# VHH binders against p49116: the designs that were tried, part 3

Target 1, 238 residues: p49116
Amino acid sequence: EGPLLSDTHVTFKLTMPSPMPEYLNVHYICESASRLLFLSMHWARSIPAFQALGQDCNTSLVRACWNELFTLGLAQCAQVMSLSTILAAIVNHLQNSIQEDKLSGDRIKQVMEHIWKLQEFCNSMAKLDIDGYEYAYLKAIVLFSPDHPGLTSTSQIEKFQEKAQMELQDYVQKTYSEDTYRLARILVRLPALRLMSSNITEELFFTGLIGNVSIDSIIPYILKMETAEYNGQITGAS

## First folded at step 23 (VHH)

Design z1
Fold by OpenDDE, fold request of step 26:
Structure z1 (fold): chain B 238 residues (1-238), chain A 123 residues (1-123)
Amino acid sequence: as target 1 above (238 residues)
Amino acid sequence: EVQLVESGGGLVQPGGSLRLSCAASGFTFDDYAMGWFRQAPGQEREFVALITWSGGVTRYSSSAKGRFTISRDNAKNTVYLQMNSLKPEDTGVYFCAADRYGLELWETEYDYWGQGTQVTVSS
């Protein structure tokens, strides 16, 4: 059995919509988020171990962890995305809703807290200076999480997760040998992902693009999409 | 003891500028979003600006937007409010506040408050 990830899985290049508008409207945010989501899903699909699980299991896995993958993607692509600006725009849109009295105080608090959690998480990852390899392995660990309810092939998923963890460990040991506890510092960030609501994430980033369609329902479509089709879509060549 | 101490207020003519400072002590400054509020005479206290922990997000009231700039120096445990193009309507007591979540408009969510500094804009 070869390694879980190769150098090809380290590459995670997000292409942002162009041109960037002066005002980040809902459409721009949604498009940006959608591209990240697609990139994340296609990244997962590019992993041989993921493919080996079969379509049903793959779909179930992604449904279970898409929010975590997406969040890691936000952290990884924070600079390219101008995440701070996006989040500010989201808050601005939220504030408009608040002023229009469309949201309850409790809901506002929940959403705002979620936004801050996202920002804090991304900031924490930036402070750790997580590199592309580490992100790849972290995403793999998150992807191959056997503890989600309703999954099949949990033993195999667990094995893949273990491989990801081992490879991460080896990488960190090799690359950051002077930092004895780097691995631990990195891994302890993962629990924060589980505290974030997928529903709120979906509402913040994806409302306006997919209408009433849930990410859950789109995931199978994304996973079946050809990479060439995706690339064509982002370049406008489709 | 937790303290927020505002400074920099004063009398200024319309169109003038002021820079408010708020020095924080007694708590972990970096763990809190910081905000500015103001209270005009005879009015309720209102939100002016908010800045998150790292400064990644800043928010302003409609009145402040384009004229005021909130910033922070975590090394100095200080939050600032640069106020330009001041108007008589900006007159009031300006308060610094700290909130772990920085929920902007929700005053009740802020954990700590300063005593305020008077800003008077008058010709």
Scores: ipSAE 0.029, ipTM 0.441, lowest interface PAE 3.0, mean pLDDT 90
Fold by ESMFold2, fold request of step 26:
Structure z1 (fold): chain B 238 residues (1-238), chain A 123 residues (1-123)
Amino acid sequence: as target 1 above (238 residues)
Amino acid sequence: EVQLVESGGGLVQPGGSLRLSCAASGFTFDDYAMGWFRQAPGQEREFVALITWSGGVTRYSSSAKGRFTISRDNAKNTVYLQMNSLKPEDTGVYFCAADRYGLELWETEYDYWGQGTQVTVSS
């Protein structure tokens, strides 16, 4: 039928808390990350194909992929967020925890390896100069993944993913006609997202905001929010 | 005591290959990201490549990418740099460096440094 995404799904504007503190603290990092999370959930919720799957399927799908959507959002918004500065602040806080023997060596290595993988992913996306249309379709491909365990309607989810892939292919071929392998180079970046740990993402970006409650636990609530509530969470206005 | 001992440097023709080795001792090798840096005459030291403790992440400078390969053998406490298609501008002293837990995200100030090994690419 009609396209999977419209022009309204390409717009993805993150507004940062203001003013940016001289020394980034956990509260600024958590608020920035929270705004990105709610922006990402609002984006997913607005897609007619997603709406058509029903609430239980929506919840299961987003629980399976929220970290991948969040990571794509980090890459897309890395300059606006000053992500390199945020990561430096996180590493500085980790060094303090290392000196106080608050984390095991194995945990420190897990966290730092994740930070290195995140930095490499964002750098690779920046070097390819991935545009807003490409990000929107990559997010759709990640969102409509039929291979997560426990999903219902996997045939329909697969068809939506194939539609996202086809529309991305058409867009890349029209817009980047001189670059025969651009689609392949973009898609080869996606497997790295499955290696990102939601547990570590929560520790890096959401410590102190959600207390003892994981992002996985609040997904049903976020997906049911009214549009005005999303706007408040995205901008921090309420 | 901490030691990083580079070897494998030498004189090589343009287009040739060298494999550098760096033997590490005096610290827990598996806790460190390892890097190679080089310094050409009259220039500041520059980043060449790095590898995390697991080998799960590697990164290369633009001049090294596609020609050089970093690897490590944690059982031997050794990091390697395979250098192919060498050019005269690759000439310099190559240093091995260690970064505990990979905390130096921007490849600037590593914890331990070797004395270097000379690589000369001559026509």
Scores: ipSAE 0.569, ipTM 0.841, lowest interface PAE 1.8, mean pLDDT 88

## First folded at step 24 (VHH)

Design j3
Fold by OpenDDE, last read:
Structure j3 (fold): chain B 238 residues (1-238), chain A 123 residues (1-123)
Amino acid sequence: as target 1 above (238 residues)
Amino acid sequence: EVQLVESGGGLVQPGGSLRLSCAASGFTFDDYAMGWFRQAPGQEREFVALITWSGGVTRYSSSAKGRFTISRDNAKNTVYLQMNSLKPEDTGVYFCAADRYGLELWYEEYDHWGQGTQVTVSS
């Protein structure tokens, strides 16, 4: 049995829409987020173990963890995305909604808290100086989480998760041998992902989606998307 | 009458510590996120720290991170700023602010402000 991840799974290059506008409108934010989402899902597709689970299980798995994958992607691509600027823009748009009394006070609080948690998480990851391999393994651990309701093949998923964890451990031990507690410091960040609402994330980053299309509903389509289509989406104009 | 009253400022040597307090009155304290801002002479007011309603989330400026800790006691209607490892560049007037929604990026939109307390870090 070969490794769960290879070097090809370490590469995670997000291409942002070009040119970057002076004003980050909802469309730009949505496009950027969509590209990251697509990249994350296609990354998952590139893992042989993921394919081995079958289409139905794959879809269910991604539906369960897309928010966590997306969030890890945000953290990983924070610099390239200018995440702080994007979040500022999102807050600015939220301010407009507040001024128009479109949101309840409680909802505003929930949304703002989510934004701050998200930013703090990404900042914490940056502070830890997580490298590409570590991100890949963390994403794999998140992807192959057997504890989501309604999953099939949970035993196999668990095995893949364990394999991801073991490979991460081996990598950290080898690469950061002088930092005895690095693995623990990295892994203890994962619970923060579960505290983040997928619904709020969707609202913040994907409100510009055409129609009432949900991330949940488009996941099967993204997973079935041909590589050429994906590449076209990534390299295409906004 | 809404009041925010800062205290705990003063003169301290570099490397020293101060603990600022802000006592709130005249409004429902736990309905507001609380923040600390500071203004150095000739500079614009800048964000230092934010704590959400129940204390579930804290935010810090890059300069404050790792050195400052914001906390709150809702039973006492008080927000605190523990400042450690103070530097001369930390000198300024520190303001307590209250915002119902914790809009960190828009300090001008905060609902209530204190009068500020002077913090001077000098050898």
Scores: ipSAE 0.390, ipTM 0.732, lowest interface PAE 1.6, mean pLDDT 91
Fold by OpenDDE, last read:
Structure j3 (fold): chain B 238 residues (1-238), chain A 123 residues (1-123)
Amino acid sequence: as target 1 above (238 residues)
Amino acid sequence: EVQLVESGGGLVQPGGSLRLSCAASGFTFDDYAMGWFRQAPGQEREFVALITWSGGVTRYSSSAKGRFTISRDNAKNTVYLQMNSLKPEDTGVYFCAADRYGLELWYEEYDHWGQGTQVTVSS
């Protein structure tokens, strides 16, 4: 078999809504997040190995790891998105909710910790100066995780994950030969993704979805979309 | 009465270290995230570090990252700031603050503040 990823899978360009308003409202945040989510899903679909798993398995995989993929996408696109500004806006909206006594104290704490963890993760990735290839492989490793409950074809998924890991290793050895510990430094960041709540992420970024539809429920729909539709969504053309 | 009392400030040479302490009383310490802020002369108060209720999450400003470490001892109702590799630009009054929800971006909304301790970094 050929490589899991090709150069075509390295490109991950997010187009933000334009123009960026001075005040980032919930709709802007949701639109931005949605574009990233769609881009991530489109990216996954572009991988032949992913397609080979079949629609049901694909759906299950994405349902299990969308938060991690999304978070990696946030880290990768942090500058283009002005993530710090978005997060500040989210916190501002949260502050308003707090003042309106709409959330319990415990929930507020959970949400705030999540935001801080998210910021820290993205900052840590920026500090490592992760390049496009490394992000692609990391996303693949996350995508092809066999340890989620309810998955089928776990052996095949594991094989794909191993391929992703090997290709990442080869890439790092070739590109960063002077840094023998770079691979380890990169991989040790992955556990942080598992500590973040998908529910809280959804609440923070996707509260303004039309009809209050859950990410879980829309994933199958997104994965069934045609490529042209994906392109339209990620560019805001549809 | 709620009190936050900072200590550990002083004069130090560039490259030196200081450990600040903030002793809390008059409120349930474990219910609050704790933060450190600083204010240089003629400047606005700025965020330095935050630690959540149980210490599970720490946050640092870009300037503090890698040099400062925030920690807390809930048994002693105390929050600490270990400052290493100090620079002249670190000079200012350092304040500890308590916030129920750790609202880092809005220091004005913190619930309780200390009186501050002076940190001077000079050769």
Scores: ipSAE 0.304, ipTM 0.684, lowest interface PAE 1.7, mean pLDDT 90
Fold by OpenDDE, last read:
Structure j3 (fold): chain B 238 residues (1-238), chain A 123 residues (1-123)
Amino acid sequence: as target 1 above (238 residues)
Amino acid sequence: EVQLVESGGGLVQPGGSLRLSCAASGFTFDDYAMGWFRQAPGQEREFVALITWSGGVTRYSSSAKGRFTISRDNAKNTVYLQMNSLKPEDTGVYFCAADRYGLELWYEEYDHWGQGTQVTVSS
């Protein structure tokens, strides 16, 4: 059987909203994050193995790992997004909420630690100088994780994950032959993703969603939407 | 009255080590993230390290990373900075700071500051 990923799955180009405002408001942050989320979902559904699992299994997988995929996307697109500036803006908005006494002390601590963990993760990935192929394989390993609760077809998912791991190993061995421990250094970053709260990520980046819409609830819609439709759909803008 | 009192500074040779301490009083210590900053002569005050309320997260400047370790003992209301492999460029006054929310590079927003302790790295 053929490889899990092809060169077409390596391309991961995020287009930011234009123009960039002087003040990064909640709407701009949400729109930027929404575009990244859509891109991540679109990437996933472009993988033949993912398509082979069926709609129900696909939805369950993405629901389980969207935060990890999103976080890897943030790391990969950190420069294009000006992630440091976005995070600074998020912190500023958070400070306003704190001043208005909208958050408990414990929640503030959780949110701030999450921001720092996220920043540290992205910095660590930058330091490792992860390339596009490595990101693609890491995302595939995260996507095809059989250890999430409630999944069907776990044997097949596990096979896909193994293929992703093997292809990554082959790639690293071929491309970085002089760096004996590169594969290990890359893979040991994955556990950090599991420690990050999807709820906090959603609150930080997706607060601009209309109504009581949640990422969990819109994932099936995102997976089915046309490429041209994602602008404004997540935020509810017409 | 809120007080942060730094200690442990001094003269050390390049490659040497120092351990700074900051004793806090006058506020609930574990309600604040703690940080270390430094200011070299003629330079602006710069971020060195941060530790969150319970020590769950630590952050370091690029210069400090791999050489410095921040820690805290909430039972003693004290934050520490272990500095190894010191360099002449590490010379400056080191300040302890407390922030309810810990804003790292935004040192102007920290709630409380110590008077600082001098660290001199010279052969």
Scores: ipSAE 0.310, ipTM 0.690, lowest interface PAE 1.7, mean pLDDT 90
Fold by ESMFold2, fold request of step 26:
Structure j3 (fold): chain B 238 residues (1-238), chain A 123 residues (1-123)
Amino acid sequence: as target 1 above (238 residues)
Amino acid sequence: EVQLVESGGGLVQPGGSLRLSCAASGFTFDDYAMGWFRQAPGQEREFVALITWSGGVTRYSSSAKGRFTISRDNAKNTVYLQMNSLKPEDTGVYFCAADRYGLELWYEEYDHWGQGTQVTVSS
């Protein structure tokens, strides 16, 4: 019928909390990450194909892939977020937790390896100079993944994923016609996203905002939230 | 406590290859990120490569990327650096690093040096 994504779905503009503190603290990191999460969820909600699947399927899809969407968002917004500075601050906070015996050795290894994988993923995306159109299609491919456990309507989800793949292919061939292998280079980055732990992402980026509540449990509320309602809450207008 | 023994250095012609080894003992190897640094005479030590305890993540300096490969064998408590397409600029003493949980190597920093192994690239 029509294209899966329009120009409105390519726009992905993250605004950071102001002012930036001299030393990055957990509250600044959590607020920055929350803005990216909400932007990512509302991006997904804005897609007509996503809307057509119904609320139960929408919630199931986002629960299955929110960490992958968030990680793509980190890579896309790494410069505006100063992500390298945020990760350095997280490593420093981890060192303090180790000295205070707050974490097991196995947990420390899991967290550090995750941070390294995240940095390497974001660096690889930056070196490829992935543009906003490519990010939008990659997010759609991740969002409409039919092979996550527990999904319904998998045949329709697969059709949407194939449409995203075709539109990405057409875009890359048109825009980067001289680079025969660009599509392949981009697509081979996606499997790394499945190796990212949502549990560790929550610990790294969301501890200050949610307490002990998982992102998985708040996704239905984020998806129902009006954009004006969300903006009013984070701006603190009263 | 920790014991690191570098080996495999030598004289090699430009374009040649060498494989460095670092045998580790006195600690739980599987908890440590491993790395390689090098130093030419009169220059600062510089980062070359690192690898996490699982082997799942590697990082290379710009001069090493594409030519060098770091690997580890946790059954033998050994880390390796395969160096291909060697250039005269690669000449120096190569040092192994072992960093528990990789917290210092995250910053490409390390401060606990052994004797190293000499690599000389010359005709």
Scores: ipSAE 0.477, ipTM 0.789, lowest interface PAE 2.2, mean pLDDT 86
Fold by OpenDDE, look of step 24:
Structure j3 (fold): chain B 238 residues (1-238), chain A 123 residues (1-123)
Amino acid sequence: as target 1 above (238 residues)
Amino acid sequence: EVQLVESGGGLVQPGGSLRLSCAASGFTFDDYAMGWFRQAPGQEREFVALITWSGGVTRYSSSAKGRFTISRDNAKNTVYLQMNSLKPEDTGVYFCAADRYGLELWYEEYDHWGQGTQVTVSS
């Protein structure tokens, strides 16, 4: 059937809101995050294997892994996004909420730990110097995970995941032939993604934009959106 | 009165080990994330390690990672820093710090600081 991914799937270019403000407010953060989320979902839907699974299965897959895809996207786009600055801004906003006694102590702890985990993950990926191909395959492996509850066509999903893994292996062997253990080092980072709470991620990056609407609920709409339509919605909201 | 009292510092040869302790009093210890910082002569104070409230998460500077281990005993109101494979560049005053919400990575102002303990690594 051919490769799971092509060179076209390697390109992952995030366009940030312009201009970047001196002070990163909640709206800027949410818009940036929204753009990344859209880009990630758009990337997924551009994969022929993904399309072959059908709309219902596609939606279920994205619902199951959107946090992981988003997090990989954050890592990949960390420089373009100035992720460290964004996270610092998020912490500052959190500090304001703390001062206003809007959060419980336990919730504050949970949120801070999540931020730390997120930062550490992104830093670890940066240290590994993961390239665009590797990110593409990692995202594919995450996307085509058959072990999420409630999925249909799990056998087919597993096959796609295996194909992604094999292609990654081939790529790493070819490109980094002197680094025998690179593949292993890369793959062992994936478990960290599942330790992160999608709810907390949603709260940190999207609450200001979507309000009481969940990412889970908007995923079907995002998957159907055209780029132009999405851009129109963002510009209208800002 | 809030107090953080560091101990365990001293002179050690390269490759040696030290265990620092910080005894806390005057505040609810388990409500604070605890951290270690150090300051070399003529340099700015730098982050070394952090441990969350219950010890569930630890963070290390790049220099400390793999060599240092932060731990805490909430029953004793004490935080520890096990330092192995010490290097001359590890020389400095080590400070214990407390931050209620673990904001050390993004804020320069912390809730409580100790007076520090001297660590000297020299042949």
Scores: ipSAE 0.443, ipTM 0.756, lowest interface PAE 1.6, mean pLDDT 91

